# VH-VL binders against p78833, part 6

Target 1, 198 residues: p78833
Amino acid sequence: MSFPASTHVYIAKIIGKKGEGDKILDLLSKVNEHVLKSEPFTKTYYFARDAKNPDYIFGLELYDSKEVLENSHKTSNPFLAFANYLTSTHAPLAEPLQLLNFKVVDGHLDKDNLGPDAKDYVLYTEYTGDSATLKQQLTVNPKADTSLIIHSLDDPSLYAVVTRYSKSGIEPGPAEISGATSVSQQVIYSGVGFLNRP

## First folded at step 31 (VH-VL)

Design J1
Fold by ESMFold2, fold request of step 33:
Structure J1 (fold): chain C 198 residues (1-198), chain A 119 residues (1-119), chain B 113 residues (1-113)
Amino acid sequence: as target 1 above (198 residues)
Amino acid sequence: QVQLQQWGAGLLKPSETLSLTCAVYGGSFSGYYWSWIRQPPGKGLEWIGYIYHRGSTNYNPSLKSRVTISVETSKNQFSLKLSSVTAADTAVYYCARGSPLWGDYFDYWGRGTLVTVSS
Amino acid sequence: DIEMTQSPDSLAVSLGERATINCRSSQSVLYSSNNKNYLAWYQQNPGQPPKLLIYWASTRESGVPDRFSGSGSGTDFTLTISSLQAEDVAVYYCQQYYDWPLTFGQGTKVEIK
């Protein structure tokens, strides 16, 4: 459950035009193959679809450091092929690519190391509010298979929580917090990626 | 101050369905988990389950096949149904508000309703 | 399920003296990476519902007198009433919230000796 202090978290919000989700995931599958084979510094590389919009791809990525993300992952041939598709004249995105930078506050990614499944209930929740209050009130849920608390490197008022249950019938994520605004997004594992390296 | 008021029938025959309602006053219903907890006479407490104000539930596995918790958000109410009761279900039943984030401990409680199931 | 066992089942303590209640969980309720213990204590006065006293093993709920304190970690926890008052005659329960289902100890009855 411990994360090195240098751990760098990306949240990717990849909003494809209608019908683009499958192609985006096909390209990410090729990046994932490279990650598994060649990037021991990539500890999590997990992609899901928004539960309401299958062309909206959500990514959760953990790297040993920002340096390996920038200098090794982003320079790999499969990543460059993916990035070139997204910026091509085909213009596959409905909105500009969002890559949000976070550090880990607390938590765990795959409690029993059973791997992600499309049947998992997964909720991504962003909280915006007073940083001291959020740091104090956001706590890990040991009952969840994923309970990850992350803090934005670009916006001190922004925290996020990733909650995943593999057990049937457990659906709610963290509740609202007084004095903070929150936005929640349910996502469904796409079959591309991993939470813990196999 | 948050207040929980509960009601429902207190005497049942075996095989009947227990039905209790809890209404929330003096505070927000939205943004909280709401639980039912029971206490057999002279014994300890057993968590039955919770409902989030939007309708998601989680139940104690020992009771899951017989329990339904539901919410009526427009009335700030939630309810418990426990089917196929036996004498072992005789207890004081409490509604309670869960803690702010995960609803895992309980800061406000109803006064309790004794439900007796004849043997 | 995580079983919660309290001791003693009952104790009698003179007014102004210290009462000590123990709670043992069958599994650790400590989340090791942040050292938080997922444990609460409740007081139930005669004829009343339970009242939250302590959460996170040692944090007092607002309005709880400072004569109540919680301690312990992992599997062993203690509720201490440093100077027993007449209004402290009650049954006390520990509760874990580390894993489903949420479970309570069987209770400890505190009486005046």
Scores: ipSAE 0.582, ipTM 0.853, lowest interface PAE 2.2, mean pLDDT 91
Fold by OpenDDE, last read:
Structure J1 (fold): chain C 198 residues (1-198), chain A 119 residues (1-119), chain B 113 residues (1-113)
Amino acid sequence: as target 1 above (198 residues)
Amino acid sequence: QVQLQQWGAGLLKPSETLSLTCAVYGGSFSGYYWSWIRQPPGKGLEWIGYIYHRGSTNYNPSLKSRVTISVETSKNQFSLKLSSVTAADTAVYYCARGSPLWGDYFDYWGRGTLVTVSS
Amino acid sequence: DIEMTQSPDSLAVSLGERATINCRSSQSVLYSSNNKNYLAWYQQNPGQPPKLLIYWASTRESGVPDRFSGSGSGTDFTLTISSLQAEDVAVYYCQQYYDWPLTFGQGTKVEIK
């Protein structure tokens, strides 16, 4: 499927201190409830745990525009509560919050609209290299339930790919591209969020 | 130049386990999907499965119950095991390199190994 | 599984003449998102492994002569050899990689008339 040019992709990397993952997800769950009820402009609001670190929360978010992200989503009370917690004196983060801005290059979020599941194999891979090369080499995979290619708005040399196989047992590794470096992260759906609007 | 060399026993009895190994030379072992494909005499091609250099696999459902593909990264090798063979498993078996994108098509192939199953 | 059916099973063509091989998939291998056809063609000589000729239905692999071309979209594809050469005598296979498991056509034998 095609995405409007205005579509804004947000990648959130939230690394909590030990034991903070649950609290973070609880707050995000409240945000998600608000998103479902009040934010029709939020196309995807998906959160997962790092497969190796349960306190590392990965977020994939798609919005109709950067404007609605900044002026609507981030101004919502549940989001503010979440943000306030992260910046509170409790200092729940082990590392600074990372929020990465992307545009959609190509892909699909949920080919069969079955929704995300904790049993899904989900891989997030960042590619760094020559922009033209990466653009040419990266291709979506129709076989995957999720296959999303995104290009960084912050760093032209950075692309990312989200690949998901739904409860199939298929666990493919990330594609390697000559001349580019890659970092991959397996994530597990936390139960918070959605890939496509329910 | 990328080269795939494969070897293994070519004659088996029914119920035995087929075992083949493929070694990769002249190129990177990492970053590709390494597949096994077989071809019965005078017939077409059947994809068996693939393995990533880090060990993740995907098998053809038709053979999944009997197939195991493994990798030895330190040697740039990957192997195929097919258990409980019958005459129907008689074929030339090829190892092949999948595309750097998802292992969808195959650009380099081994020379093939004929495996004959006979009583 | 996506079934791949080639036609004809065998084809005899005079040297220098056009050879046309058809491949049909049981379902579309065109991905609407990128408008690409997940279809490849291979050439196989006797006693040798298949050789990749075409991918994405119409893109020639490096080193493949210009006389080879792939066309089609969706469910119907064609491999064309514009001017058959002696070295083109082989069995040709189409392959889909749109969905698991990967599947091949039954092959088309191309001979010189």
Scores: ipSAE 0.517, ipTM 0.844, lowest interface PAE 1.3, mean pLDDT 94
Fold by ESMFold2, last read:
Structure J1 (fold): chain C 198 residues (1-198), chain A 119 residues (1-119), chain B 113 residues (1-113)
Amino acid sequence: as target 1 above (198 residues)
Amino acid sequence: QVQLQQWGAGLLKPSETLSLTCAVYGGSFSGYYWSWIRQPPGKGLEWIGYIYHRGSTNYNPSLKSRVTISVETSKNQFSLKLSSVTAADTAVYYCARGSPLWGDYFDYWGRGTLVTVSS
Amino acid sequence: DIEMTQSPDSLAVSLGERATINCRSSQSVLYSSNNKNYLAWYQQNPGQPPKLLIYWASTRESGVPDRFSGSGSGTDFTLTISSLQAEDVAVYYCQQYYDWPLTFGQGTKVEIK
């Protein structure tokens, strides 16, 4: 299965204040219910906690196009309720919400369609460097249950790789690349969302 | 320009632990996966496992219960331990550098160390 | 495990003639969305470690002579030496890197006829 050229990827970095992770995920669970029922154009809607800080929420979202993301998903009542909480006077975030825009370069999301599990090993790796070099050196790992390569729409020097293994004890992430900087973040599936539509 | 130099004991008795070390010269140790591969005399190659310079490992399931690969980044070295050896473990053991990104094929190899397990 | 089977086990070829080595995998090593084959070839001269010749089924490693070429896709692959030289006397191995464990073919010995 290839990705249509119009596929739009969001990486969400939701940095909650201490104790806010559960409420943020509860609201995202309600958005996910609406996504499953009413948004066939949302192909991936996956939320996880940072492995080191459970109040930091990571999101991986794939939409058929930027248009449906902006005009349908982000205008839905459950999304607006979530967004209103994040900007409320309660001030639940330690840092402003980061919604990063990417396009798919190559890969797959759920090789055997087994679904995400909290026991999965999941690594999100960002690479910053020469775009031509990164484009040529970043390759898919068919051994992983998720191996997704994405390129930023806002920063040509930025690529990212999502790697997931469902089998116990398997943790190989993509190596560092000479001449580029890389940052990796381990995340743990929160129970909210999906990789492939059920 | 990358060179891998390997060493360790070449003759073992059954039930002993095989221990080999590989040192990396003329190139970066960081940013690569490092593998051990073995070749019984007159036979083909078997991948044992690899280690990332930060310590993450993966092992061939056929050997996983007996194998440990370790890294000493400050010395640009990685090592292999294989416990409870038998005559079936007699082989030339190679260290190798993994390909960029995933370490899946091997562009630089050590010269090999013959390890013989007596009967 | 993906089993790799080479044929023939050995072959003798006259200097300057073509040598052809086949490699078959028990399952496809093609990633269909990008059409990449996760397959490498190695040369092992007598008394020496293996040397990488080809990766991605058909890409020559730097410094490998033009007479070496790789072809094939999916489960069936070929290494061709277009004009055999004396230094090409070796055992040749294919290797898949599509799935764990990484596995090698049993080898093909190339000799001068």
Scores: ipSAE 0.720, ipTM 0.893, lowest interface PAE 1.5, mean pLDDT 93
Fold by OpenDDE, last read:
Structure J1 (fold): chain C 198 residues (1-198), chain A 119 residues (1-119), chain B 113 residues (1-113)
Amino acid sequence: as target 1 above (198 residues)
Amino acid sequence: QVQLQQWGAGLLKPSETLSLTCAVYGGSFSGYYWSWIRQPPGKGLEWIGYIYHRGSTNYNPSLKSRVTISVETSKNQFSLKLSSVTAADTAVYYCARGSPLWGDYFDYWGRGTLVTVSS
Amino acid sequence: DIEMTQSPDSLAVSLGERATINCRSSQSVLYSSNNKNYLAWYQQNPGQPPKLLIYWASTRESGVPDRFSGSGSGTDFTLTISSLQAEDVAVYYCQQYYDWPLTFGQGTKVEIK
């Protein structure tokens, strides 16, 4: 499948204090309900837990444009409630919130429309290096249910790849690219969100 | 220059377990998919499976029930076990390095090990 | 499984002449997203492992002579040796890596006429 050039990819890295993961996901669940009902411009709204840290929440979001993210999604009441909690005096975060902006380079999401599952193998890998080299070397994996290559709008040296194998038992590791550094994170679907519109 | 060296027993009886090991020299063990491929005498090539340095595996469904691939990262080695062998498992077995990305072609190969299954 | 079928099974060509080997896949190995063909070609000499010649259907591996070229897209691919040399006598294999499991063609034996 292809994505319009205006498609905006939003990566959220939310590291809660011990035990905060559930509350964060509960709030995100409310946001997801709103997204499903009122935000047709949100194409992907997927949240997962880090495989090693249940309080580390990973988010993959795709919007028709950055404009709808900023002026519609982020202005919704459920989102504001979520944001207010994160910045409250309770201070639920163990580390500062990371919100990363990307554009789609290539790839596909949930090509068989199976929906997300906790049994899926999902890997998020960031590559940092020479932009031209990374652009040339990174390739989509057609064998994967999800294989998405994205380029950072904040840092031209940063690319990322999202890979998903749906309940197949296949767990490929991340490829390394000569001259580039990579950081990988395995994540487990939290039950909150969707890859494609249901 | 990357080199793959492989070894193991070359003669087995039916029902025994094939065991081969491949060691990687002259390059990074991390970041690649390490595969086993076999070739019966005078025939074509059959992909058996691969392993990542972190232990993730994928096997050919035709052999999955009998195949185990393992890795010892500290030694830059990976191994193949094939249980319940028959005459049909007689072949030259190769270890090989897969593409550093998701193009699963093989750029480096071991010299191969002939394994003969005979009663 | 994606079945790979090569033709011919054997080919005899005079020195200096063109050798053409065909490979057909039972399903397309072209990915529409990146417009890449997930196909490789190998050369195998007797008693030796296969040697990678071509990947992505048409990209030549480092050190491979210019006389070797790959072409085709989708389900039909061709390996061409523009001017056959004595050292080119070998068995050649195509391989798809578009889907699991990875599969190879049955091989084509190239000989000197």
Scores: ipSAE 0.328, ipTM 0.779, lowest interface PAE 2.2, mean pLDDT 93

Design J1
Fold by OpenDDE, fold request of step 33:
Structure J1 (fold): chain C 198 residues (1-198), chain A 119 residues (1-119), chain B 113 residues (1-113)
Amino acid sequence: as target 1 above (198 residues)
Amino acid sequence: QVQLQQWGAGLLKPSETLSLTCAVYGGSFSGYYWSWIRQPPGKGLEWIGYIYHRGSTNYNPSLKSRVTISVETSKNQFSLKLSSVTAADTAVYYCARGSPLWGDYFDYWGRGTLVTVSS
Amino acid sequence: DIEMTQSPDSLAVSLGERATINCRSSQSVLYSSNNKNYLAWYQQNPGQPPKLLIYWASTRESGVPDRFSGSGSGTDFTLTISSLQAEDVAVYYCQQYYDWPLTFGQGTKVEIK
């Protein structure tokens, strides 16, 4: 395994109001600047747009631990400002944040250190089913630049896979797992964030 | 039980376009990588490419310029087109189901279609 | 491309005896993260499509007799038929699925001595 056991994966699903995607990303960009400058414990801080809805923002975040996420990142002024602004009671930019906690099961992320690219096909797939079955059947794809298998800390029946083929023109296809349901989301790098530290 | 049935013209002239279709029965069409593989007479196997039910494809670079794989999900069918055929394209062509994981290996195969290219 | 080379090209074995087929990849097909070998073996009878025998280098496909076994890791793999049966006369292929494009060995013909 290339990831320490303490690695915490944070999946953010931001459902922006119509036309607010850019604003949300601008705010995230500012948070990203803080992350780059002040959060060495943040391995990945990657944001992408849903391929079908540009106002839906997908976030992939990897931290050295849950502790630094909860006690450092989430308590930072830039993040707090972002969160408060995003979910303003009177004029929210988005629906309530959907934040999911995961652990790394297996895989690799940007193995060739190519960085994020808007031209890349990135697929996020969630699998829901028997935990033992999913654990057994989900397998890393070494042919992909990114093939990350993660297990939910919030729901033991939930796994997810992030797949990216860089500069190949290959669109990842989600594999079906017998006895499990799957939901896939294609996302496009927004220009905000990083997969590996620059 | 999953069955793959394939059909198409078995005799072509040089420069023509090979066209084969594979239909999937007895199983889910979604969630697998559906591949074409060919085998020249007395020779080994060559992977041509695959398609996902959503339409995403991946081709062998050796044939990419001439190959088009398409899918008709409503019929549980996928097709192969190989343009500008030559005698070198004479082979038994197989459709096959990729692994449920990333389409890496093939657990179900069609019976094969011999395509002969001859002037 | 990952080149797959089998040896021997042909093999004659007496009934009930062990048949051993080797497959070598030009580069490792072992993934360090999960310690799995992305290698499969197929059996092909005349006029029939290949039949999957082994995947992950050593896992038998359902319905495959116990006399078939796969071993090896990295770049060197072996398909073993512990006791050759008459119905085992066929051409056998290894295949890597570690990288694109997928590639097969040239095949090994197994015959009865």
Scores: ipSAE 0.329, ipTM 0.780, lowest interface PAE 2.4, mean pLDDT 92
Fold by ESMFold2, last read:
Structure J1 (fold): chain C 198 residues (1-198), chain A 119 residues (1-119), chain B 113 residues (1-113)
Amino acid sequence: as target 1 above (198 residues)
Amino acid sequence: QVQLQQWGAGLLKPSETLSLTCAVYGGSFSGYYWSWIRQPPGKGLEWIGYIYHRGSTNYNPSLKSRVTISVETSKNQFSLKLSSVTAADTAVYYCARGSPLWGDYFDYWGRGTLVTVSS
Amino acid sequence: DIEMTQSPDSLAVSLGERATINCRSSQSVLYSSNNKNYLAWYQQNPGQPPKLLIYWASTRESGVPDRFSGSGSGTDFTLTISSLQAEDVAVYYCQQYYDWPLTFGQGTKVEIK
């Protein structure tokens, strides 16, 4: 394992109404500025748009612990401004905010430390099935620039895999697993955030 | 048990296109990567490329400009086309099933098809 | 490309004795955080396709006899046949799956002395 056991992962699914993606990302860019300056405990803070709908925002966030997420990140002024917008009477979301809690099973985030790029091919895949089977069958792909395996803290049957390729023409995603259901989402780096701290 | 049956033309002239088909029996076609690997007579193995059952591909860079691997999921089949063949393409061609998840090693193989390219 | 080099190219061993085949990669195939080596071994009997023996450097494929074992890490790997049987006369290949393209060793021919 390369990750401390206390590492807390958030997968954010922010389903904006038509036209809301830019404003959501503008607010997240201000949170990211604060994260870079003031939150050494935030190891990954990465935001992307869904490949088919630019108002649907995907977030991958890694924190040293759940405690710093709850007590330090979520109490910061830029985060509160973002949260206040999402819960305002403007009602910018088409669906309730999903914040999914995971722990790291295995993997890496930026193999060659090249940073995220909008030209990256990025796939987020969720697997639901027998936990022992999924733990055995989900393996890291060293060829990928990101290959991250995470396990839900809220649903023992849920695992997810983040796969990213920065090289042109390389597109393999993780295969389906017999006995499990899977759903995949292609996302495009938004220009907001980082995978490894710069 | 999974069985792979392959067929295609065994004798070609230079500049022609090699075309092979592999059909999968006795197991699931969906959820796997499917590969082509070749072996010149009396020599070692060279990975050509693979295809995921949903159609995404990855090819050996040495062959990428000439290779197309395709899938016909409704028939549980995948195929190889190699354009502009020369005598150097003479080999036994195998289809194979890739390992779970990433398709990186091969647990079931076809019997092989010898393709000879004349001088 | 990760180049795979096997030694020896040919090996003659008496029935019932130990056969040892080495494989060296031009760069590490170890993913250090989980200590997995992305390496497989195959057996190819004359006139037949390759058969998977070992994956993850040391995990035996189902149905492969206990006399076959794999070991090593990083760049140096060994396939051992603890007591050679007549049916083990074949060419053996290592294969890395750490990086693209997937590559095989040149092969080691095992024959009876």
Scores: ipSAE 0.655, ipTM 0.874, lowest interface PAE 1.9, mean pLDDT 92
Fold by OpenDDE, look of step 31:
Structure J1 (fold): chain C 198 residues (1-198), chain A 119 residues (1-119), chain B 113 residues (1-113)
Amino acid sequence: as target 1 above (198 residues)
Amino acid sequence: QVQLQQWGAGLLKPSETLSLTCAVYGGSFSGYYWSWIRQPPGKGLEWIGYIYHRGSTNYNPSLKSRVTISVETSKNQFSLKLSSVTAADTAVYYCARGSPLWGDYFDYWGRGTLVTVSS
Amino acid sequence: DIEMTQSPDSLAVSLGERATINCRSSQSVLYSSNNKNYLAWYQQNPGQPPKLLIYWASTRESGVPDRFSGSGSGTDFTLTISSLQAEDVAVYYCQQYYDWPLTFGQGTKVEIK
């Protein structure tokens, strides 16, 4: 599996206040419906909950280009409704919204096209360190259904790896890379979104 | 230099539980995957499973129902339990350090422990 | 499971001569995205644990003599000892780590002719 050079990876970290997770996912579900119907340029639109905090929503999005993200996806009515909710006087967020821009370095999303499942183990790990070191040492896990290495477009010292095992019971830990620090997040598919278009 | 030392009972009766422990010296326990591999006398190698220092495990499906690998990070040790042993489980059992990435090839090995299952 | 098959089962080679061991996987262990072969070679002396020789099909582990080399890609791999030494008498194993579970070849016994 290869990704075009123009592929844009968008990571969303949405931390809602207590009880806001469901509303966030409800709105994202509506966005997803629009994506499936009207956004062929959106290749991945996957949302999961933090394993420990149900109000912490993690998003993995892949687009044909950053242009379609900015000028098409973010201009859609469902997305605007979602954005308006997050910025409303209700103030549903416990922490500021984090939106991270990445490019694909290597990997695959769903090698067997099984689709995401709530029983899957999904690990998101961020690596911070020397770019050359990280680029050299990070490697794809072909044994995983999803193994995606991405490089930040916002911070050259930041890489991330997304790992998913489908219904396998495997809970891999992140590799410790010399000269780098890592932070991992275990997430669970929320039922909203897709890794590959159905 | 990284060294793996392993110990446990070498003689079992059928239906008993195999129990082995491996201790890691001279290197970091954190950041690595730790595996158990066995070798019946005069035969090849069979991977049993691994554990990450944080406790994540993966087992060979052929043994999954009977295998438990555990870790005691404070002691830099990890252990193997294999329940309901039979003569087919007679083998030299090795603990090994996996790669720092996915624990899938092994650069350091214990000396091995012969476990014989006999009535 | 990915089955690993080595050939021959045993090999007798004169001192100083080339020894060649083959390993075949039932499925490709080459990952197309990074062009890496998830294949390792081990040497096992009698009464000793296996010793890592080669990983990524062709990368020598530190301390391994340069007379050992790994080659191949996809499903067919070769371990070569360019000039057999007395201390090279051992059983050699290939191992794939492309997919779970990890699997080994049945081993090749190398002896001096």
Scores: ipSAE 0.221, ipTM 0.753, lowest interface PAE 2.0, mean pLDDT 93
Fold by ESMFold2, last read:
Structure J1 (fold): chain C 198 residues (1-198), chain A 119 residues (1-119), chain B 113 residues (1-113)
Amino acid sequence: as target 1 above (198 residues)
Amino acid sequence: QVQLQQWGAGLLKPSETLSLTCAVYGGSFSGYYWSWIRQPPGKGLEWIGYIYHRGSTNYNPSLKSRVTISVETSKNQFSLKLSSVTAADTAVYYCARGSPLWGDYFDYWGRGTLVTVSS
Amino acid sequence: DIEMTQSPDSLAVSLGERATINCRSSQSVLYSSNNKNYLAWYQQNPGQPPKLLIYWASTRESGVPDRFSGSGSGTDFTLTISSLQAEDVAVYYCQQYYDWPLTFGQGTKVEIK
């Protein structure tokens, strides 16, 4: 339930042009097959669509270390095929690919090991503010099936929280924090990926 | 500094709808979860549910089919409706402010409103 | 639901003596990875709303006298009043916030002997 200190988190924000979401997810499905077969060091590889725009893809990825992410995952043939599509002359992205680096502060990914479902309520919330204040005030919600607190490796003022409920009718997200700004994004599991390795 | 003032009808007939309102003074309404909690005479406390100032709710499953909590953010108010009341719903009803982030424990409480449901 | 059971139901303690109130949860309220216990204590004087005393099992709310302390972990918790004062005559409740619905113990009435 605790995470090793070396755990490296990627938040992927993949802003596809109109109609590109399905192809992006198809390629990610092939990467996921490779991850399951060949990457025991990839502990989470989860992809969802933005609730408002199905061509905007959200990724949550956890690796044993930054080194295995850079030297093994990102050099794999299926990943290179995915990356080649994104940078091809087809130009499928409306905005440049964002790969955001975080470390785990606290939390859990799949409390009852039920796996992700398209009917889950999933909220990704970014907080920007005083790091000491955010560290003090961000707490885990044990009631959620996912409650993950992460801290940016590139921007000390940035924290994020992933909240997921599998039970119908439950939607509480983390509250706003005085003195910080926050942005929330609801996402819908795409059918591609996993939260805990099977 | 924070004050919660509550009001509503104190005497109801069976099958009526309980309706209470809580107004928040001396502090921020925004950024908090707001709860209703009840206490039958001589008994303990039962959490009814909460609402975030932006409108999302969660209710005690034992009451969920009969409960609606709503906000009027422009007035710093939130309200409780409990339909189809019976004598078992006789209690003191409290509004309360939830703890930071998740609203899980309660640092400020209203004075309570006794609601009696006749025979 | 997580059931909260307090003991004793009623307690008579001499002024200036130690009062001890126990609370047991039907399931653990400890989040094991960070060792936080999702447990609060309240004081309710007659005719008044509850007042928050302790959260996270052992953290005293601001303005609460230091004679109040909380301890315990997992399923077993204790509220201690180290030297009972006249104003401490009240009913005390524990409350878990580990899971929904939020639930309270049945209360422990503290009186001066």
Scores: ipSAE 0.679, ipTM 0.877, lowest interface PAE 1.6, mean pLDDT 92

